# VHH binders against UPF0598 protein C8orf82 homolog, part 6

Target 1, 218 residues: UPF0598 protein C8orf82 homolog, of Mus musculus (Mouse) (q8ve95)
Amino acid sequence: MWPPSGAVRNLALVLARSQRARTCSGVERVSYTQGQSPEPRTREYFYYVDHQGQLFLDDSKMKNFITCFKDLQFLVTFFSRLRPNHSGRYEASFPFLSLCGRERNFLRCEDRPVVFTHLLASDSESPRLSYCGGGEALAIPFEPARLLPLAANGRLYHPAPERAGGVGLVRSALAFELSACFEYGPSSPTVPSHVHWQGRRIALTMDLAPLLPAAPPP
Short names: E, the ipSAE of ESMFold2; O, the ipSAE of OpenDDE; V2, 0.75 times the mean of E and O plus 0.25 times the DockQ between their complexes.

## First folded at step 1 (VHH)

Design s51 (framework vhh_7zox_3)
Fold by ESMFold2-Fast, scan of step 1:
Structure s51 (fold): chain B 218 residues (1-218), chain A 121 residues (1-121)
Amino acid sequence: as target 1 above (218 residues)
Amino acid sequence: DVQLVESGGGLVQPGGSLRLSCVASGRTFSSYDMGWVRQAPGKGLEWVSDISSGGDTGYADSVKGRFAISRDNAKNTLYLQMNRLKPEDTAVYYCATPYWDEGLSYDMDVAGQGTQVTVSS
């Protein structure tokens, strides 16, 4: 059946924002129109995910907690179908693509497309990291040995689904909490050697380092 | 694959009425949910109304009580009866077919050229 009127009203707001962007000087770098149809029954949308794991329409001028997508079902579907963009369209500007039927959802990101926001821990289950506001539906096993504190940018990384690049950013608040568990040696005050987790002293593998691109220029 | 052709737009005075039609070509019209969206000059797309394959209807608050959506599956035609028109209703009206997908079930595909409605004295 047709969705509730509230869901349809939300869609109207999203489309309205896209069309209003046309009344100004236009897109500076890459030209697109939200909801454009390059062929029948194919629609293209353009998104941005920030360092907090919040998803926005790419052409949204204001990007804050109020304007980010919060619909759990949408976030789960979007990020579950995310893959590298090898479509031949917009690859340089939008390196990831989420295909939802005949919708092509192009994504660019501030850091990584997967951003871990919460540690999910319970007495009955192994700990998991949840990403991008997807709750339990977008969660993977927490692997403390594979945490990568990257000295070049001061950020923390963790394994992510291979389809989404294999490495994800840990958002700043969660990274601060997890970094309290790091152990630093006298020979390297800025690079930890171990993490203390659940009473165990675990050596960091640093195996994610080759998966991250070169640091931005000074 | 469904091709949509909108018609029935025109110039009317405030308080007037128009009936829009959308003729679908294709053999699966009766299985589609259908709707109307509009775009006013310099503004974004606005959802106006929808009707399910089963006949359930929805309306935007701005048109509720003034507009009535209906369909004739035997004629593959969607209608929008617009009453008590206001200058704010001036827009290009598009017949739209919703795309059902997990998490994005409320998206609509606009395939037609649209029909212009102008409400002015």
Scores: ipSAE 0.000, ipTM 0.088, lowest interface PAE 17.7, mean pLDDT 77

Design s52 (framework vhh_8h5u_2)
Fold by ESMFold2-Fast, scan of step 1:
Structure s52 (fold): chain B 218 residues (1-218), chain A 122 residues (1-122)
Amino acid sequence: as target 1 above (218 residues)
Amino acid sequence: EVQVVESGGGLVQPGGSLRLSCAASGFTFSSGDYAMGWYRQAPGNQHERVAIITSGGSTNYPDSVKGRFTISRDNAKNTGYLQMNSLKSEDTAVYYCAAFEYGSDWYSEDYWGQGTQVTVSS
């Protein structure tokens, strides 16, 4: 629950829920059967990734931490092979596709197909962000200058592999921790200008903004 | 239901100290991965975060309060704290405690307290 004093000033955060479905075509109703075989030796499966980076069978009745996929090898293979869906099949409803052997794995998402879940930091190597439960195997360099806090929905974004759309969502718990490093100027109290990271004051580029849905009308 | 309740606010002179408490109910700190934060809102100023503490005990502060404020948690008492030292008139605000379930939807699972007033004046 939001305190009353914060409601108006944090409209972007309130709007985050209303925009979740808009960032992915996955709310469309389509007809399919899990494991269907449109041709010999081919099977098609349909998946959903939520705003926490948890992967589910799309038609699962319950979608929570207990029912999400946790098999590391499966998650690594699935997300490593993820590409835009240009197959001619289910493109409007499932914008991404992962080909795993004889299986076409269609994916829709609540926000982005890549959701960063953990910061992998050590004293001996540059920090990396891990996504969708894949640990070290699904990690990319952390680029603090390219963090994008999106005013329209109150969410935090970071570069992601080009094959998976080039921009990923930072999961809420991780975003909560990373956003503490932001610096706001007096002229823009709702949009940070810099991030403080490892003793450095780094200007935010905002270069990811054009890759995300337009902000709702003011 | 998840709920947090603040206490410890009041009137204090510049340079003084206050300790705020955040009592959690509807969940226990040890039963899940819960982060907690302190936020403040003053008339005419932006809403800002002043401290965070993760389930593992890691803390983070903005430069405006770093070295003066200390966030902590006591899992046995299911309570979080904000120790505020060397208070300035600029610290005058309503202080809110917020709890976040790790991996929950940001702001869809917000658990905010009702707020406690802190006034720093001579």
Scores: ipSAE 0.000, ipTM 0.122, lowest interface PAE 18.3, mean pLDDT 77

Design s53 (framework vhh_7ocj_1; at its last look DockQ between E and O 0.30; V2 from the best seeds 0.00; counts 0 for: pae E 10.0 > 2, unsure alone 61.8 < 65, grease 26 > 24.2, SAP .72 > .668)
Fold by OpenDDE, look of step 2:
Formats: structure tokens, sequence, C-alpha cells
Structure s53 (fold): chain B 218 residues (1-218), chain A 120 residues (1-120)
């Protein structure tokens, strides 16, 4: 009567590496040259996206509406291919990378690489959020319940594509508009509990909060 | 350094009108929004009105259509037309400039304030 071999279920603790959303915080200025070729037939470029969702060359002296990239096809290509930088190059300084053919486009951001700029009217019942000037081509469903007001910096966030960090910044103009729909309770005058959207009172889930750096204790 | 200078405050009778002006000067790279706040004695500072560079406006609940915020021809000027003033509107009115706006106003710069007094 051979005793039954207890199948040790190796509970592979899938350590869900909480991919802490790489904050684009104050990276040491690294040395680079725009268009450098570290390898044959490879070109490296370095970009910056501001809190308005405007894309610049990182070394641009002036970063304003005039100097930002506006080409829709370029922006769509750039941001649709955006991913965390795991290239082994400039990962600390440029936490995101967009690959385009032989080009490595390194990206750093002021806050988030995805910056929501506009609500798009959808033929569908739910509006879409466009980001980084990509119009309809760079848009995701708007989820008002998942808006995240962050008291630490006063900014507003929304879910973003996972490949781009999972959390996007709502630019000021859009945040200004959306904030008019917020309901504040007496217990928290600085953090809304609900959003009024399309005649509905919707509770904010705050589900994105773990993905954002905890505000330094006051 | 950015400076905000308010003007147009003063004494007015109830039911009267005032027009406040604010001009921003200095090294101004960008102005996202400008606004007015007020603080009455013993009360907290509260938003009166704000206007974005795009022309979007927001008003405090107490305004009830009595006040209008507008931008001047100069990008760095903001006005507050106040009509149908009441004694409850007595406060120091502060101009504010914002370089960024989240879900809450983040004040970057404040003026020194202008006194508005509404008499009965």
Amino acid sequence: as target 1 above (218 residues)
Amino acid sequence: QVQLVESGGGLVQAGGSLRLSCAASGSIFSIYAMGWYRQAPGKQRELVAAITSGGSTRYGDFVKGRFTISRGNAKNTVYLQMNSLSVEDTAVYYCAKYDEWGYLPSFDYWGQGTQVTVSS
C-alpha cells in the first residue's frame, strides 16, 4: 500500500511586480546628441512631453506651441509605439521609448507620457479621451468614475494604455472643464467623491491611486 | 519676478457696481489662467472667478450671475465686473495667476489685494 505522493502544489507566487508607474521625475542630465548612432543603421533621438501633452525635442531651447511637434501622423506613430524603456540605454533619464524603424526615440515627460487633451464626441454613448495631439487615432474610452484627483499636486489623472504606464495626466484645460462636474463632500473639501456626468452622479473609484506616487507626507 | 497688480476696488453702495482690474507683469512665460479670489474678515479665501487663456470661465456659487470675468486685450490682464453688490461681498479681492490648472486651482502668483467695501 504505497502512500500517495502528496503533490506539493508549488504555488508559484507570481510576484506581481507592481510596475510602479515610472515617474518622469528629475533625471540627471545625460549626455546625448540628437541623431546619434550607437550602432550601424540606428539613430537615437530624444524627446520631451510637457504637462500639456506637447512633444518636443528634448534639447529644444524653447518649448512652446510653436516649437512642438504637430504632425498628426508623426504623433500617432510616436505615441502608438510608446513603451517603457528597457533598452539598457538612458532608462533612468528617458523612461519611455518609441521605436520607429531604425530610430530609437527616447522620451521623458514632465509628469506622464500620456497627456489627455480633449474629450471627443463619440458616435457611441461614451465620449473618448484623446491624448498627445493624436486626435481620434490616439484616444481611449472616457471613464469618469476612474478620474483620479490627486490632492498632493492638484492634478487630475485618468487611465491610460498599459504600454504607456497605465496612467495619464489630464491637461489643465481639460481638467478645468471636468473639475466643474466634481462633487465635494463636507469631510474632504479638497478631494471630490463624485463626478456628475451626463446627468448621473458617479462615485470616483480612486482605483488609480496605488499607481501614483504617494504624495510626500505633508 | 511676476507681479500682479490689482485696481478698481473701493467703497460702493449696495446694489452698485465695481470693476476690478489686474495686470500681470514681469517674466511671464505663460499664463494658463487668471482669477479672482476674495477674503472677508474672519472667512476663508474663496474663488470668485477664473478665466483660462482659452476663455473658459468658472465662478463661485455666490456669484449667481452678478459678476463677469474677462480678459483684456493684453494677455496678462483680467477684469472682474461686479454688479448688484451686497454687503456680503465686502472683502479683500485678490488677483491670481495660474501656470497650470488641475482639478483644483493651483495658485502660482497672488496680487496684494484690493479692498471692496459695500455699504448698506
Scores: ipSAE 0.520, ipTM 0.808, lowest interface PAE 0.8, mean pLDDT 89
Fold by ESMFold2-Fast, scan of step 1:
Structure s53 (fold): chain B 218 residues (1-218), chain A 120 residues (1-120)
Amino acid sequence: as target 1 above (218 residues)
Amino acid sequence: QVQLVESGGGLVQAGGSLRLSCAASGSIFSIYAMGWYRQAPGKQRELVAAITSGGSTRYGDFVKGRFTISRGNAKNTVYLQMNSLSVEDTAVYYCAKYDEWGYLPSFDYWGQGTQVTVSS
């Protein structure tokens, strides 16, 4: 059974929620031109990664499966070089930066810059999570005890490289699949206490919570 | 944007079966998780079934073993096969698309609904 009946009923109530009115969007308007050159031989480009781990040019009119970057080598290089943006430029709007020679690639994200898309698991190898379409080359050890379910937004998080913020989003489809392994305590029907993984009952540490901004009240 | 159109509802005798379908148009269906909700007279909406893009499923306790959710990505359609229907299953059934969901799925788009009425 996935999870206890009480937790399933509470989940159903969350899913049937009323539409929430948005008071206003953040009004952080930033102006740039793709490929701008603020100094000789320096080029600046601006990117966006969505909640599915798909990478786009930030100013793309359409952001869907067709328009996202799919080249494996590019994705591996981009995300391998990703660091916090301490350049003095666009820090508030683009919190991460991938430096490729004289090219500054600024990144903003819908949730986290690292989005885990696939579980790489086999009987002969320790399980790993792959992120942002990078396959085996962008994979880190799967640490089920450190999964962070966040009830406020219904999303699941996992450790990520420190250079990219230390915490990554588990993409929705993968999070839902992993949620089949969750166990809920009687006092917390929307936040699991344990995960059952490969015959083990593993307590969730919740140690990643301080790395995420406090979620607003529902 | 995306339109969801439910069909297949109607009047059925207790113990009978119905198959609901939800056709999605205007977007790439295969990347979305889909779900079925119902709202009985005088009650809150409740989750009946959900299916991910990868085919993983979840069911409400009250329908587990009787209902089956499935999807046909080639036809941009999600189905709900309802067997062993009881009077308690009488409700308007809504198809929903999940644009953003995680371990606690939420949905941001509802179809118009299709009425299911189970007679004694």
Scores: ipSAE 0.220, ipTM 0.555, lowest interface PAE 2.1, mean pLDDT 80
Fold by ESMFold2, look of step 2:
Structure s53 (fold): chain B 218 residues (1-218), chain A 120 residues (1-120)
Amino acid sequence: as target 1 above (218 residues)
Amino acid sequence: QVQLVESGGGLVQAGGSLRLSCAASGSIFSIYAMGWYRQAPGKQRELVAAITSGGSTRYGDFVKGRFTISRGNAKNTVYLQMNSLSVEDTAVYYCAKYDEWGYLPSFDYWGQGTQVTVSS
């Protein structure tokens, strides 16, 4: 997560701060209380999404499949309203914000806020990827040419909605299935150069690489 | 500090079988996906087979049921049983380790390769 800087949604300069900081206290990044109310009629909650696309309260002591949020309507609402955090609050530690009524729901993530979990069946040559447990309600067109295999961590990335950072992670189980479609180039035998999809040999564009801070050197 | 050592390659007649082994050292082998890749001279490297820590498998399309990947976690070894070999299977076969939660081969953890040559 890069700490964002940007527009302040809250009131003027005197009280509000747009501050980038690592704390020098025992808290590595930020202090907060779930459900805090810094202004009347507003509640703030803090969330974390892991590399599997599972959503948790950020301060949950156990983060696993048993403890993640599973309600479809909640997940769809949360992720469909996700945007960059330009609120002036917690921007350094929580780069994304989901506005759900009068709740400000801050999000930080292990890798990306969008994690693709399934390739949805299609009657056509236009399959879709769903993310973060949202099924068809959180889905985008699959673009095989724009898959980005990242050698530094062995993970696979794909375009995601711009409001959610433009690039999403393909979760491990799905990436494993797709890995059988990759062809490796002679100059980079450990990094794929092409993907074979529906009988076509497609060159990987690598156009997502600038969006990933750990991208391989050109 | 992981080293992968392939063995079991060699010369075999068409229609024959070979069993490749890949021994891993220096880590807990059982938590990683492992794979076999092959590369013929002048050709690109391609997936032969991969197996997850839980035993799920994936094969390259050219395998067509002839090869079987398996793992012996007590011996830190992954195997590739190759049956019904043909001249087109002639290649160097590489073992690769995937990173934790990475389902692509790590760029640092490949074996040196073992030659498989199929004669007519």
Scores: ipSAE 0.005, ipTM 0.436, lowest interface PAE 10.0, mean pLDDT 79
ESMFold2 (binder alone), look of step 2: mean pLDDT 77; pTM 0.791

Design s54 (framework vhh_7yz9_2)
Fold by ESMFold2-Fast, scan of step 1:
Structure s54 (fold): chain B 218 residues (1-218), chain A 120 residues (1-120)
Amino acid sequence: as target 1 above (218 residues)
Amino acid sequence: QWQLVESGGGLVQAGGSLRLSCTASGFTFDDYAMGWYRQTAGNEREWVAFISSGGSTTYADSVKGRFTISRDNAKNTVYLQMNSLKPEDTAVYYCASLYDWSGEYYFDYWGQGTPVTVSS
């Protein structure tokens, strides 16, 4: 049973009600009202996740560390229930959907819906990557061989849950730390061949490449 | 394989009638709420009618009194009887199944859509 109903949810809804959203602030213009009820027993909410893994109400005028969602339980519920949007509603503008009780939570993203923010490592445990502020509850095994540095945009990617697209963005600060371990071959200064991790020299698989755009955005 | 197949769409004159059918296969039809939705180019899918697993019906205000949703569990089929059709009813009509567990909804399956054109 996971209907989200924490105090932070109510605060977010109060903030949304103080701002009118007639059009999406994203790539495409879309008309909606936060909390709209298009059919019985259903409410629709609209969200945005940035390249740092911070979650916002889509119609928030300010999107910074102060205004992002920080409630662990809400973030865990939201991102663990995230799926591709095949609802027939808002699919072009909001490619992902998180169903929480009677709520449809539509999500658009700056890059990927999963953004890795922290490496969770200790001397006694296998390393894991945590995403979108969910701490240990939103963490998956770190697979250094499957890191994908994308030359076109200078960003780093890692496997993510298939339900959320199968590939996630590594936020810039973490990507910088992990990229220090890359080995570049002769005549390939922009594309690494290996990563050095825990005393091992590991060949990069590049298997995530088909899941990402071949060309940089204009 | 779980799927929904719509039929019965077509061209009709204003004031006319059409009966849409949606046949489900590959799942326990009796456990699902069924709905009809419609979509015009450039717009989001609009809810038209709902029927619960128990047979309770609900309609959008725009179609109430003109459209009737019904189901035949023995045939795994949901119907939409459309009467007194108007040009603004022109749309592609979609059948949907929703699993309802204590008020929590999942969009499980959509049909491929059946076009309905109402000429003035």
Scores: ipSAE 0.000, ipTM 0.358, lowest interface PAE 12.9, mean pLDDT 81

Design s55 (framework vhh_lunsekimig_d3)
Fold by ESMFold2-Fast, scan of step 1:
Structure s55 (fold): chain B 218 residues (1-218), chain A 120 residues (1-120)
Amino acid sequence: as target 1 above (218 residues)
Amino acid sequence: EVQLVESGGGVVQPGGSLRLSCAASGFTFSDYALYWYRQAAGIERELIASITSGGSTNYVDSVKGRFTISRDNSENTMYLQMNSLRAEDTGLYYCAGEYLWDTSGYEDYWGQGTLVTVSS
């Protein structure tokens, strides 16, 4: 070790605080600097997840496939540690927080923090839905009976880990594939009553509805 | 043994470019935040660039747009691409790694430094 760890942390903290604060287009009212250190050995980073389940640095000028995070280990660690933000810091603008050791990662989302991107199927196991690019490590059992098509916004939802709100968004391409399995009754041509999955006719429970806000998102 | 080794320093004229490398031995970059520090004669060491475990980067204003930090965890190496070099960039450049899962600092590591001189 070259200089004492404490001296290094203090210098890093000074630099992080001295840099101009970055505000993203969606949260202009809040002021932060990426990598800021409010206390020794703590680094704060600010992230955004879109409706496709792609994770971005919140102050990125463009949010597309090229600029999103793709490192599997990081995505798995980040989303596995995601919790509601009750830290007393940035709660209104960043409702979720992922504590990755010394990194305090604040997250805001376009719809839900969990966005299902892939259906994982194997010959020997029940199907699972993978979220946010995490592959098999970020996958939960697929529960077709609990799929919720939400009339208010035309989106499809599925159960998600409770730590991330208990309900996740199904990305549009996957939702389109899954919606092909829906059955509509004559009394409700716009709201499905059943889903056909693996040769079975399964009644939709609609039990996720109370977990979603009545008003459409801004 | 555990070590960070910098290389790529040298003497260049103003407007020139250099690429610094920082290679780790005895540990892997996984779960480390990585930094470049600069120390000029008679001036305290300052943090000029950082890269998180997820690849997010930060720069001090004086080097933004000129320097690019990057990491390759598979090669256990971090880089600093320095373009449009100025006399004020002269100094010893140190790489450092901060272990994210330990607050004690015992798993934090520093290099020995590499000299960059910008003069005409």
Scores: ipSAE 0.014, ipTM 0.421, lowest interface PAE 7.9, mean pLDDT 82

Design s56 (framework vhh_gocatamig_d2)
Fold by ESMFold2-Fast, scan of step 1:
Structure s56 (fold): chain B 218 residues (1-218), chain A 120 residues (1-120)
Amino acid sequence: as target 1 above (218 residues)
Amino acid sequence: EVQLVESGGGLVQPGGSLTLSCAASGSIFSIYALAWYRQAPGKKRELVAGITSGGSTVYMDSVKGRFTISRDNAKNSVYLQMNSLRAEDTAVYYCVRDSYEFWGTYLDYWGQGTLVTVSS
């Protein structure tokens, strides 16, 4: 049955946590074993989030819509506890950590750990952006003035929780919808100056730019 | 289409041994985790043993030291060697392909089950 029974979900997590790691993305190879115990009362697990906000076990053979985690409670717990990795372990390869009880859940990402997937809008409430499949529980106020179109990679960014780096990626389909409202000035034909949102002409602050790299990785 | 076929079940006396086998078809066997579950009459289904693609294993506490799970990727098979069998091991045993890589569809890849009866 869907969602899967607790027993089946628990088996998937237990077996995944016992599996040996594959070479992670990046310059250096990283060696780990899912569920490893480097010290008493500690278990370590390794995850990956892609540019669409889909969460995977890092050692998954394929990473697509079918293979990503979809359990709402798990996703909410995981991303709500996400913090920069200052543990002294795997920091270069897994820059974020989600601490859940005795578990260190290491996370690496294709772009940003927060990826906005949906605009949550209603007639009675201010719009919010939801991230990483967490629905209303993983949503923050939509701030159109703070949207950052990054010329270097053609991607759109928006504020995210400071604990997760302060800036998140807007997934491509949502970015296409939001960027349709951009206005370009005569002196900057390649960089938008304003966004038109709900009958308002809003100046873009570009305040997120310092939080992002100047050029894409080679 | 993935198909799992179990064999090796039967009647055995307490303290006896049985080897269950599960043959898989229709998918790339070596990349998947596989497990044995069991269900006794009127009880909930429970995990007995699991084995990852890399060979790491997990066991239910009551079977540790008595049961051994193994796989043979060349034969597309997974095995459960059961030793020192007890009356409480009586159940239908299911082979399950548990691929977190295909989350939400792995429930479709259960075998038909094989009955193990431990009785004097």
Scores: ipSAE 0.000, ipTM 0.100, lowest interface PAE 18.7, mean pLDDT 77

Design s57 (framework vhh_7zox_3)
Fold by ESMFold2-Fast, scan of step 1:
Structure s57 (fold): chain B 218 residues (1-218), chain A 120 residues (1-120)
Amino acid sequence: as target 1 above (218 residues)
Amino acid sequence: DVQLVESGGGLVQPGGSLRLSCVASGFTFSDYAMGWVRQAPGKGLEWVSDITSGGSTGYADSVKGRFAISRDNAKNTLYLQMNRLKPEDTAVYYCARIEYWSGDYTFDPAGQGTQVTVSS
């Protein structure tokens, strides 16, 4: 039932390539010019998303609320078309790519490319988490049981679209609100076992933990 | 229960073309990256091509410029257009669902595969 040993080796090579494309790392300093045209009718732009889910031009000197992109339609288009960068260009420095016509929009991130910014809850609809300023158009079902508080960095994670990495960061302000609902066991004061949501006591699955890189061994 | 059914293989002369298809069921096809892997006689599995849910593609150096991967999410179908085929392309071709796991991808070739033979 198992593939031959050569099959395992070949899969390992593909996995290494895929992980490189999925990992948001600024390991190498890269030279580019915003709006560069490597061929006629093609323009390349370079972007950065921070831990608050704010999108910037990568070469912006100041990265704050004033300088981030706020146009809803642009954010929706950008993040809806976001995929792992398998273009053969800038893959190591910009692991994600959003293609908008003849524009190649390269993205690197501080943590995850998907950063949840708002809980969209109403009495008439199931709650959803909105990411990166996209409102209702960039929202997925809220799954409280699948919230992952990661002890290694003190951050909170939630499922995200597979095209954009499968796991997203919950921004600090929203994570603070959601963390008020956590229940800690008597023997584990730093790792919650349950979340209390809408009158229910829900066990945390911790199923997202394998999707996040562990600290390298010494 | 993941099911992948490959088809479209056959005997073809060098320089010929074939189009492989893979019909997926048992999961939300549009949420997953998909790929093609192959196994030549007496060899291990070799990655051929992949495509993300959004349509971004990757190719092994041995097939770049000759093969084109595509998908139809409405039909839960993955395709591989193979042009300018060489004897070295002779293999059983498997389509695979790609899962993100532990910071990396895993390939799940759940199907029986389809045989491609390139010979004069």
Scores: ipSAE 0.000, ipTM 0.113, lowest interface PAE 15.5, mean pLDDT 79

Design s58 (framework vhh_8h5u_2)
Fold by ESMFold2-Fast, scan of step 1:
Structure s58 (fold): chain B 218 residues (1-218), chain A 122 residues (1-122)
Amino acid sequence: as target 1 above (218 residues)
Amino acid sequence: EVQVVESGGGLVQPGGSLRLSCAASGFTFSSGSYYMGWYRQAPGNQHERVAIIYSGGSTNYPDSVKGRFTISRDNAKNTGYLQMNSLKSEDTAVYYCAAYLEDWGSTPYDYWGQGTQVTVSS
C-alpha cells in the first residue's frame, strides 16, 4: 500500500535537494538547430559555459577566449534570467534556461552554471564575488567561511543564487589566489580547516558539500 | 498568493483510469503564454516529466505513457488536467503540476504544486 503522508513531505525535500545538486555537464545527445522555432514567436538557442565562466554557443567549433561572449549587457541579461529548465524541452541535456525577449536560451555547463571570476573588494564596502563576466551587476556577498575546497577534483566552490543551483565554481586563477589564505590542520595536510581573511581566522563550515553531486561512477 | 494546486489522486486497480486536476490561482492562463506540465516522482527516483502542453496547444509525452495519458487545459476554468488510462503499477508516484510563463518580456516564473499521490495496486 501507499506509505503515510510523512513520506510525501519527505519526497518534497528530496526534490528540492535534487534540484540544488544539479550538474549541467550533460552530454549533448539530442538534435537541435540553432534559432529553431517550435512555436510562433519563439526562437531557441543552445549555450555552454566552461570552468572559466566563459559563455559559448553550444555548437561553436572552437571554445576559447576569442570565441566566448564578451558583451556585458548580454551576459548580465542572460545570467540574471537563468533558472532551472522545467520547460519539458531538452531538460536532460540542458538543465538551465534563460528567457531573453523572444528567445528561449538553453544552457549546459562544464561544472556549474555560476563561475566566479573576480573578487570585488574595497575599504568602504563588504567584499563580493562577481560571476561569468558580469562585473558589478552579477555579484553576491563573499562568504569566506562557506568556501568549499573539494578534494575529489581539486576545485573551490562558494554559495551562488538558489535559482542557479545554490553553489558556484570559483575559477582556477581566483581559487589559486584565495588558496593562499587557507590553513591546514596537522591531521589533514590536503584539506584546509580554516581561512584567514581580513585579519580573522575563520573555520570552514563545509555546508555546501551536500549541494554538489556525488562522484561519478567508475 | 500565486500557486498551483493538484487534486484527483488516489488508489486505483491496474488497468483503471484517473483524472488529475491542477487549479491555478493568482494568475490566469489566458493573461499570458503559459505552458503546463505534469511530472511524477516515486521514492528514491529523480522526477520524470510525463506530459506537457505548450501555449500554442502542442503536447509531448515520453514513450512510457504515450497513448495512455492525455494532458489538457481549460483556460475558462484556469485548470489543467491529466487523464490517465490503462494504469500500471509502475505509474505509482506523487504527481506534480507545473506552470511556466512564456512571456518573453518578463522575468521567467515557475509555479510548482505540492503534489498528489497516485497508487496503482491490486
Scores: ipSAE 0.000, ipTM 0.099, lowest interface PAE 18.4, mean pLDDT 77

